VH-VL binders against Isthmin-1 (ism1). Designs and how they scored, part 10

Target 1, 164 residues: Isthmin-1 (ism1), of Danio rerio (Zebrafish) (Brachydanio rerio) (q5ege1r286to449)
Amino acid sequence: LFGVDTDSCERWMNCKSEFLKKYMSKVATDLPSCPCFYPTEVAYSTADVHDANTKRNFRWKDASGPKEKLEIYKPTARYCIRSMLTLESTTLAAQHCCYDDSMKLITRGKGAGTPNLISTEFSADLHYKVDILPWIICKGDWSRYNHARPPNNGQKCAENPQDE

## First folded at step 4 (VH-VL; framework fv_tiragolumab)

Design b4 (from t10 with heavy chain D32L)
Fold by ESMFold2-Fast, scan of step 4:
Structure b4 (fold): chain C 164 residues (1-164), chain A 127 residues (1-127), chain B 113 residues (1-113)
Amino acid sequence: as target 1 above (164 residues)
Amino acid sequence: EVQLQQSGPGLVKPSQTLSLTCAISGDSVSSLSAAWNWIRQSPSRGLEWLGKTYYRSKWYNDYAVSVKGRITINPDTSKNQFSLQLNSVTPEDTAVFYCATEGYSYGFLDEYYFDYWGQGTLVTVSS
Amino acid sequence: DIVMTQSPDSLAVSLGERATINCKSSQSVLYSSDNKNYLAWYQQKPGQPPNLLIYWASTRESGVPDRFSGSGSGTDFTLTISSLQAEDVAVYYCQQYYSTPYTFGPGTKVEIK
């Protein structure tokens, strides 16, 4: 068994799917940009936030609770939010954004949110298989994972001093 | 286990539209782990893939260049089936038509081979 | 499009003897990141649809007898039937699923000598 499949992470992260290439392109244009600062109203209720890049309003839900297991999946993040599916959605994906102690967007590293190819709103089971399980198989190699699933659609947040 | 059952006319006149339906049991036509394909077989062209339809938040389709512009593959979620419409047929379109499943792993990430096939329908294009 | 070719066009083999069928693709169907060959083999008997035998070039479908084996990588592939049985008389097709349009070989007819 060992030595036959020495890089399961590479196979899962860079699967061949012709559809995935089309889907990732749509995900990049369908999903909202992460707000540069944590929208505090999201902590207590679903909030609408206007996205300047897509010219659309998106609904956001808090993703900071105990069941999110941030200490495992986003260990340096204090707060996270996830975008909700809308009538205008062209994918099953959800944007995932994580913030530091100062409520600033984390744009790189272990704490940076990465797009969910399958929203938990659509299917928690499929989200686990498509988004979480590959991360586990990659043993938390955030650098490789973030390369395949760029935080904030690969866009920078000009107000974050780590984004130059 | 997935089963596919085909139906449609065996004779079509030249210049008309060829229409076939494939009924699915054992899976949903909107399954994120499947794609639904049409393939034809003739002595002159052999086995020829025509196209597929698949659901990933919205419906997608892919068509072979040889029939692009004449072909439509359309799902029907209410009846759990998918159809083939081939416009402006000629005698050269005479073939046995098959529908077939294509699986995807982990939702929709890996493309697969054809694991289940319909029984086949001979369609003759003649006046 | 990826063009698939097979050789020989037809093959006559005595019962219990080895049958070897070759398949060639006009470009590689090996994906380097997952190290998989996107190549399948199908068996077709008269009046029936094709039936899957081998996928990923060498993985045997469940229920397929172990006398069937696939090998090869990149552009050159082989289907081997180690001990031909009467029920193995059929046409065998290779197929690439590396890129659309998916394409099939022209088939190899296996007959009893």
Scores: ipSAE 0.174, ipTM 0.682, lowest interface PAE 4.8, mean pLDDT 84

Design c4
Fold by ESMFold2-Fast, scan of step 4:
Structure c4 (fold): chain C 164 residues (1-164), chain A 126 residues (1-126), chain B 113 residues (1-113)
Amino acid sequence: as target 1 above (164 residues)
Amino acid sequence: EVQLQQSGPGLVKPSQTLSLTCAISGDSVSSNSAAWNWIRQSPSRGLEWLGKTYYRSKWYNDYAVSVKGRITINPDTSKNQFSLQLNSVTPEDTAVFYCARGKYYYGSGSYLFDYWGQGTLVTVSS
Amino acid sequence: DIVMTQSPDSLAVSLGERATINCKSSQSVLYDSNNKNYLAWYQQKPGQPPNLLIYWASTRESGVPDRFSGSGSGTDFTLTISSLQAEDVAVYYCQQYYDTPFTFGPGTKVEIK
């Protein structure tokens, strides 16, 4: 299934279902933009953060703990946050933002957060099929995989250098 | 209100380990909005940032490339302090060492050194 | 690493006169997304640790007299002491916090003429 040819990544990207295209469009309008700097006051508070693009308030949860294994999965990241699903949500998606040691948003490369199209809170199996399996098909090529995924730099934060 | 008090030996022999501690009062070493830094000052290198330790759901350390591999900065939450260990010292490591707090609330995405310890002159000789 | 330079190395100014210190970074410390310069100034008196004076290039730290002001953007920055007092005799350092390692300038010594 995942042991396929390298061009399978392009086949997956080009043959997305009509429903998935509509879902991704909803995700783009449903998720908050990543703040350009790690919001430490918000990540550890009980208060909601207002997002100007969606005109909604969001709760953020810290995603920097040992279980996240950032040293392996997001090797240049030091802090990550994940948006929480709300009663106003029109999708099952969650925003994921990762930051470097200066608390600046990582906008590209292996350290960059990638929004979950399906939150693991609802279905680990569906999350795997929608979010993880395409990455495996693309053989971990973040450049090609990221073209198929919604970007996380909605506030147009300054871009970090390519990892090279 | 916030005070940083340093302790440790002022004389270390070449090839040995330099060890200093910084005791914190008026803030918590595990504060999620602070980072705890070591900075040294010498005539040849000027002010040089060495590294930091900070708590964000778990402990992290960041070190300057110039000392990476021989430096360890560790927190001690029970004593509300943090320490510096610098291995394999040479006479070029002779400097006044400062501990310093970096605090996020000064602005977005950055730490500025708002409180400093009194400094410890460490001489690497003989 | 971002390299910081300062000029002059030392400055002698009469009491009540203006002192001007320059700082230059080897690359821009202006972050386009928030339009802020990641540049700070510290004052160090003999036998004491450095004390934060100014951050974000021009914002005075709480308790710092208004005779101290910072200006500049990108790569060129200035610290001005509008009317030098006796207690202002010190070495002044600029610092960038745009990228790690956080680097300091070599310092400018301010003395009474």
Scores: ipSAE 0.007, ipTM 0.545, lowest interface PAE 10.3, mean pLDDT 78

Design s1 (from t10 with heavy chain F108Y)
Fold by ESMFold2-Fast, scan of step 4:
Structure s1 (fold): chain C 164 residues (1-164), chain A 127 residues (1-127), chain B 113 residues (1-113)
Amino acid sequence: as target 1 above (164 residues)
Amino acid sequence: EVQLQQSGPGLVKPSQTLSLTCAISGDSVSSDSAAWNWIRQSPSRGLEWLGKTYYRSKWYNDYAVSVKGRITINPDTSKNQFSLQLNSVTPEDTAVFYCATEGYSYGYLDEYYFDYWGQGTLVTVSS
Amino acid sequence: DIVMTQSPDSLAVSLGERATINCKSSQSVLYSSDNKNYLAWYQQKPGQPPNLLIYWASTRESGVPDRFSGSGSGTDFTLTISSLQAEDVAVYYCQQYYSTPYTFGPGTKVEIK
């Protein structure tokens, strides 16, 4: 009770960082890589997309609609997609990929997609506690939150240019 | 828990500006897990959401189309409160006005239910 | 805008009996990404602000008695009071928070017969 005046965000980052780092490493192995360009045909169909890195097929859904509020949560992104959970899923996580006006994958900055550690399709409550609550306790400090959520795992995609 | 306390005049003349304030305790107006709403209630229109203000790295406002163009909802971080200004009022704006907070977000979505309400302020628009 | 309707406009129920209120939305308030229905129920007594009873269509707010329950999905929702008590006399409103502008039903008045 006495002397507990440390930043709640910093306390969470320090306490959970090693666990999250190891879990994120495992998740990156199990999730599909982000396509380098927005896959418009797949987002509007139910077709499976083969991922060369994992040797598995994944279903994707569009995550670009008004309810995603990209202007708030992924500024500069125009399109986003999420991987779907299936009976073959080896993880509870979902890949999240975001794209710019030219449909090119955003690989850095606030518009870049990052994996959800717990898919909302699995459990909205657990997703809230694992993915959202840390952002809340960091009080909208997007830089600190994004550091704990590494950018998407796009393979061999061209990096976005640095602004400076 | 959050508590909301409203203040403002109960009588406004037609064509004037209606101004109300909602003081917040138990949370910060700059909380990125909340949104700060104004709702009115009248016999003719029932419960009607007017708009909200919320902080997500920067301030945002959402307003109902029915009042857009004459409504302003502003936060005041130094006093931990937010206000409503409704311009060019008519007798049809007579209502009980409530401030209310939206609760925590579940997922990246910030559409919530109203978990705490102010006490309400009856505002009568007449000559 | 999503239009909310409620039925009946009013109902009289004997003490200890079941009260059922229906709510319909003009379009689905079920979001496929999180499988949640963005629907809440409020109780309002004269001179008081609305009080949250249920959110996410079926989740009871802390402190709300277990005789209140919500059900339904998509466009059709129901609030049930399993055994009406005298303190439950009030107007009940459904509300969608799926999209702005947020909209409320016109209310259902519950009274004792």
Scores: ipSAE 0.021, ipTM 0.638, lowest interface PAE 7.7, mean pLDDT 80

Design s20 (from s2 with heavy chain G103S Y104L)
Fold by ESMFold2-Fast, scan of step 4:
Structure s20 (fold): chain C 164 residues (1-164), chain A 127 residues (1-127), chain B 113 residues (1-113)
Amino acid sequence: as target 1 above (164 residues)
Amino acid sequence: EVQLQQSGPGLVKPSQTLSLTCAISGDSVSSDSAAWNWIRQSPSRGLEWLGKTYYRSKWYNDYAVSVKGRITINPDTSKNQFSLQLNSVTPEDTAVFYCARESLSYGFLDEYYFDYWGQGTLVTVSS
Amino acid sequence: DIVMTQSPDSLAVSLGERATINCKSSQSVLYSSDNKNYLAWYQQKPGQPPNLLIYWASTRESGVPDRFSGSGSGTDFTLTISSLQAEDVAVYYCQQYYSTPYTFGPGTKVEIK
């Protein structure tokens, strides 16, 4: 049977785990802000990118390849990047940032990157359970998913329209 | 326990449509942690993946280029099964066809290994 | 498409001895984001479908005897049967699931010497 599994999605959204709530709060302070434009350094360099908000350097990986399935998970994004875990990381999370055809950060809507609470570098299995499965359970409801995991715009980049 | 049971005719004439069904027990065809695949095996091509259907907020299909344009893989949620339809068959399509489950519950991305297989159906394309 | 090759085509091994099967992919099946090799090994006996033995290049499927082990990374992979038993006579296939279309090796037939 096709249809919205509202009960399962509501259970995920209404999870009152104090551990998860505390963890998400830590993630907000550990992760870098998304650069306003796709950093060309990511394409062919391992150079550190300084984040002004955390006052730390982060390494980024390109997350735009065929394995990322952007047509399914970020359907309006052309390019995405994911931050790498470092020795200074206090959580297991990774920042995820997505960009349009002009390499400009997508700040809202179905193409906007959202933080990975569990980095794929730490555990692909746990990442799927925590980050991917909830999106699937909510039937790809981008508004609902983004409400629970808001896209990062800590650098105050120019905002996309609300419905994009 | 998951079980896949295949059914369909074992003889198809050239230019006709080959049609097979795979009935699923122990799992749901609309499971968001599975994908449902068809694979064939012949002496000339060995094991050849044909395509899959899977549910991720909506239904998706992936097909091998070798059969793209004449293949359709469809889920039937009411009967908990999925089917293969291969059009315009030739003698070169003669093979043992298998359905297989690809489990994605604990994966990072949608590509996975096959943990359960149907019993296989020999389909001979001959006039 | 990623092309899979296996060697040898056929292998005769005495009971209790080690059998080694090699698999090579035309391009790397190691995904850097999760550091996993998207490579599986299947065993097929006459009249039966393939049966999963190993996934992620080296992880043994539940219920598979510990004499079966997988190793390798990137493009070069090995399946080892440490002490061949009579029931291990079969054709063994490697498979990449790094990208679609998924592709299989041509198989290696293991026989008792």
Scores: ipSAE 0.190, ipTM 0.739, lowest interface PAE 5.3, mean pLDDT 85

Design s21
Fold by ESMFold2-Fast, scan of step 4:
Structure s21 (fold): chain C 164 residues (1-164), chain A 126 residues (1-126), chain B 113 residues (1-113)
Amino acid sequence: as target 1 above (164 residues)
Amino acid sequence: EVQLQQSGPGLVKPSQTLSLTCAISGDSVSSDSAAWNWIRQSPSRGLEWLGKTYYRSKWYNDYAVSVKGRITINPDTSKNQFSLQLNSVTPEDTAVFYCAREGYYGFLDEYYFDYWGQGTLVTVSS
Amino acid sequence: DIVMTQSPDSLAVSLGERATINCKSSQSVLYSSDNKNYLAWYQQKPGQPPNLLIYWASTRESGVPDRFSGSGSGTDFTLTISSLQAEDVAVYYCQQYYSTPYTFGPGTKVEIK
């Protein structure tokens, strides 16, 4: 990304192909909704958590360790989890959910998880280019970046208040 | 093939700034799949990671707490190199300093140090 | 910070015999999401920078002889040299890259008996 300027963020958000729009819609229907509270089952990677919206069970992995760099990518989040890819998956995406120090889902703002359009289990390189680079191009304008991302499906959980 | 070549003075007086440069060949300092690290080695502390700089649409730095506030690691894209500045040095900062490349894919994948510079002994003495 | 320890401090082994070096981390360096151990081994000869031998606890770097092998998981790791050669006289360091600050073990000196 040579020649990055302030207008690059707007270009990324506005430039959507019909193929990408269809993929984004499919991601929203394929992925589990974030649980409203951090599921204790995540400590057991083989434990299934039922998702009411898709009528399916999903396995989750902890995404809270130092490797996740939460202080950079999800500031204010204390815990995060990521859904696992399965043979039943219709996309290459993974759900990402982040929680505050009270174990409550962060539904908006800088600490809110957003789906990985390309799971790191599939390709870390493609994940970086598709999911992470757009955030950097927007120069940390989390409001604009998050508005363009698929929701974490936590819309039915109690929402965090807006900071202003 | 990646090569790292270090340069800088081997003698620095106490309270002054230690300054070293690492020139890169075979890769770009602004590569989005690499990070550029400084490590020092002394008999008393062993191998000690100091920090890194890396480009992901903008420049980032990570520094070890032990040197945070005294250290600056800066890239120079025109010369394809990166530097270390360590302020207010004391005799305890005497060490062999190494630059090293950390290659990785994406933010979540951190990697080992696959290429190292030759090392520079810096003595802090009056 | 993750603290790394190594044992023994020094090891004298006859040519052709097995050398075993242990490394322990103060907390697990196994990342549950990818099931990888974020641990590397380096060899350092006098006057030279460390040279990468093993990464992901057990994967040999290209060009490293097959007599070098790494094993272990979580907090306990081992570097094995199956048949020591004269050129293997060096100090060996383990390193975690699970979290910053990256930390190294104090080193194990391997010499010929």
Scores: ipSAE 0.005, ipTM 0.535, lowest interface PAE 11.8, mean pLDDT 79

Design s22
Fold by ESMFold2-Fast, scan of step 4:
Structure s22 (fold): chain C 164 residues (1-164), chain A 126 residues (1-126), chain B 113 residues (1-113)
Amino acid sequence: as target 1 above (164 residues)
Amino acid sequence: EVQLQQSGPGLVKPSQTLSLTCAISGDSVSSDSAAWNWIRQSPSRGLEWLGKTYYRSKWYNDYAVSVKGRITINPDTSKNQFSLQLNSVTPEDTAVFYCARESYSGFLDEYYFDYWGQGTLVTVSS
Amino acid sequence: DIVMTQSPDSLAVSLGERATINCKSSQSVLYSSDNKNYLAWYQQKPGQPPNLLIYWASTRESGVPDRFSGSGSGTDFTLTISSLQAEDVAVYYCQQYYSTPYTFGPGTKVEIK
């Protein structure tokens, strides 16, 4: 009751377990980089794409459909993709990449993708608690959220100059 | 455990507004892992989903197209309840109305109904 | 809208025998991102609200007897009651929650012979 709802975002940002820190480090080395432009081969949904940084092949799926609720969770994005879990995955995470009207990677702001620590393929419920709930607790405050979960910049793609 | 208790008048005249309330115990109407739904049941249409309200950093509503122009579903956080207002009713709106919870809707905001209210028969007649 | 159909409309089964109810959706309710079928089954007795039996096509709700089981994927689903008891006399509804508006089947009435 005392400051519970008022300060919940600050508590989430400032209190990280040792397990979570180690997991996030492992996720950073497990996930593929975001392509700088929306990959048209995602439309075919079966192509393996080699990632130079991890030296592994990944499958990508479209994450732009109505069920993704981009108007709520990524309000300036037009297209998003998510990496698929593989038998070689060492974490339960998935890369999430979002693109603008020009099919260019969004690297900052509220439309930018951020790594999903728990893939929806593994558990939509656990993904919600780990990835989505912190955003909700911060009342959609992307400035605060991005301190803990920086937006993806893929292969060191050119940053969007117009994002705040 | 979670309980949903419905209240509201059982008789409404044609062209008037149908109003029902669903009081929640054991959960919060502003829970970010729940959504609060209204469903009606009649012999002619069977079970028909009408809409829902839910909190995800701000309040959202989803409504069935069949009622979208005349339906409002509103939360009341101070009383931990949510309401249904259906305008310009006709005899075809006669039905048993149920409130129901979606829980752990998560990222996709679509889940099954785990708890239901007791139901309220609303008859629309002159 | 996703249209749900059920067969048969009504079913009379002897006590202790197997009851099988079928449900069909007009389009797939399997979501590839989580590999889940967005399909639930409810039981409704006269004067009562629907009661959740099965969700995600095959997961039994807590407290629901083992004799109830769900199966199927995509567009074709089945609810099975392996050994019908007297208290199982009810109308059974399938429901898709893949997309709004959520839609229900017309129901299958289960009776004792």
Scores: ipSAE 0.012, ipTM 0.649, lowest interface PAE 8.6, mean pLDDT 83

Design s23
Fold by ESMFold2-Fast, scan of step 4:
Structure s23 (fold): chain C 164 residues (1-164), chain A 126 residues (1-126), chain B 113 residues (1-113)
Amino acid sequence: as target 1 above (164 residues)
Amino acid sequence: EVQLQQSGPGLVKPSQTLSLTCAISGDSVSSDSAAWNWIRQSPSRGLEWLGKTYYRSKWYNDYAVSVKGRITINPDTSKNQFSLQLNSVTPEDTAVFYCARGYSYGFLDEYYFDYWGQGTLVTVSS
Amino acid sequence: DIVMTQSPDSLAVSLGERATINCKSSQSVLYSSDNKNYLAWYQQKPGQPPNLLIYWASTRESGVPDRFSGSGSGTDFTLTISSLQAEDVAVYYCQQYYSTPYTFGPGTKVEIK
């Protein structure tokens, strides 16, 4: 049935924590939706992108470089981006979106971006403990990890902004 | 409490293979947050990182370009240790060799070294 | 590769006085996504392996006296010993862990005047 690895994964996901349940619900309403296609111009983090669902503007940073080690953590993803914290942020979370070779959002599987419950801008150490370490403890079991941290918060992708 | 204990010969002839082992206590060689490194030190080159082995859903190895093609770093989970094999050694490989634990506690899986083995002087001479 | 340099090569400081060691990287070791500098400092005494003093440029390792402090960002870093003690005579190394191969500075030897 369940071995020590399965129990460890379950424990670190904190599935039954009342605090985590409340925090997750706030994360779902605080984060921007992933653009449906990789926004090349937004990778410079200079442009503000308006998110229709939250009625807020977000800046995005490129998360595609060699240091992100996509081959280990997001296999099959070609490009990834991460949202930045804003003055209006009500949580410490950041959105993480990954895209395939056709620049289309990956919505499931190992290559799909998952929300960071703790933004690296707030605390890289806490982000590692809350977001990365559970992935490692679950031995890259993407189905269990994605069940607890659904890609794009289970929401539909956002149409890409137009130049103007 | 983590401890690293090194073993292996201190004298190797040119063109032969240098082989060292690092035994780990207080942590697991397959630890999810650690990487296991070999570093050497000589008066001419200073401290020089050679490579690492680490477990993240599967085993990975990274090696310094200067020794790539001659170096193998292998974990042994049954004995909780890892080894260094450096082929075709020359007198320029003479150095004190250290094993070290790299600890990942940031967003990137990159490491500072929090525990070191005692060091092994390896002399390459005929 | 990222090249690390240190200055001075050697430093003589009187007991109780401030010692300052500089480290420079050939490219930035500041990662924008986590706003952390991937830089560590080590102390090495004769016959011993290096001992970790500071990581993330300014975070002291557990058990390291508070007279040791690290500062700097990007490419320029400083290790400060606010009041040199006899036991602090050693060689000090900076190390970047921003990317492989990890690289060390050539070391700064600290001696008592």
Scores: ipSAE 0.006, ipTM 0.619, lowest interface PAE 9.4, mean pLDDT 83

Design s24
Fold by ESMFold2-Fast, scan of step 4:
Structure s24 (fold): chain C 164 residues (1-164), chain A 126 residues (1-126), chain B 113 residues (1-113)
Amino acid sequence: as target 1 above (164 residues)
Amino acid sequence: EVQLQQSGPGLVKPSQTLSLTCAISGDSVSSDSAAWNWIRQSPSRGLEWLGKTYYRSKWYNDYAVSVKGRITINPDTSKNQFSLQLNSVTPEDTAVFYCAREYSYGFLDEYYFDYWGQGTLVTVSS
Amino acid sequence: DIVMTQSPDSLAVSLGERATINCKSSQSVLYSSDNKNYLAWYQQKPGQPPNLLIYWASTRESGVPDRFSGSGSGTDFTLTISSLQAEDVAVYYCQQYYSTPYTFGPGTKVEIK
């Protein structure tokens, strides 16, 4: 009989948007930009890729396997990668990047990668609370959820064409 | 908190369809963070996972190869429950059947079973 | 399919003593992306469903006594009961959830001497 539940998504967007604005500005300098093409070396092992924006190397793991369920969660993506936490990491976040059949970065739409504010390597439970629970509260409203997410195209990769 | 309550007949004749239902309380069958599983247990095969149903913008099913083609697992959102149908049963299908919740986080759907139903012994005999 | 094996088939331990159960998977259940072992341990008493004890190979489920611990990585895993109590008499199963079909070990029966 309380109105708290009726506007939970709106309340979260207002509160979390302020948090995400501050957090994104801090992690934007710490997370790598998505490579414009799928780095094929990550298909066989973890690989270091130099990030021109931050002037640093980052370690990446392939995130394209059957456990990632790309056909469900990233339906137009063929390949995905995720950045790794290391002892040099200044953030608990992880970059997530997805690529099409031509190994080109997907910059928009359902196939585009969504950075994890809390890496699952650090805590699956905290990742769920910070990254996934807001999506559930918003009843899968991709528009509201994605508006609050940080972008994944920092190296000025060619953007996907506008869908008609 | 979360409870799973099973119902269905305990005796099925060979060649007929085995049908069981699992009623859910404390969670929604259409929860984006859950998957709903059926497992059976027999002396000859031990614990054997049969399959699951789960909602991720639309309904999905995964089935074990050993029963694929004979099995359907269906949700009923209006009653907050899910069911198992196993066709063309033989005496080798005699087992205690359990429903179980798999509570998943985000982009990985493979998790452990945190809640189980009470179990239903189903005997396949003429 | 990933095949799970357990040893021993049965184990008799005196009250207050340590019980050790081993579990092997036919292939690694360590997922490189999150560095987690997709392995769980369940306890089953007669007439009851399995009850979750341990997940991610070593994380104890809420409400499970601290005498239960899990260890191991990749293909070789161990469940340890540091000081066996009377209520711990049960069959213990390991389970992989790395890939479908999910598979269980054949179980280890723990009894009091």
Scores: ipSAE 0.047, ipTM 0.670, lowest interface PAE 6.7, mean pLDDT 81

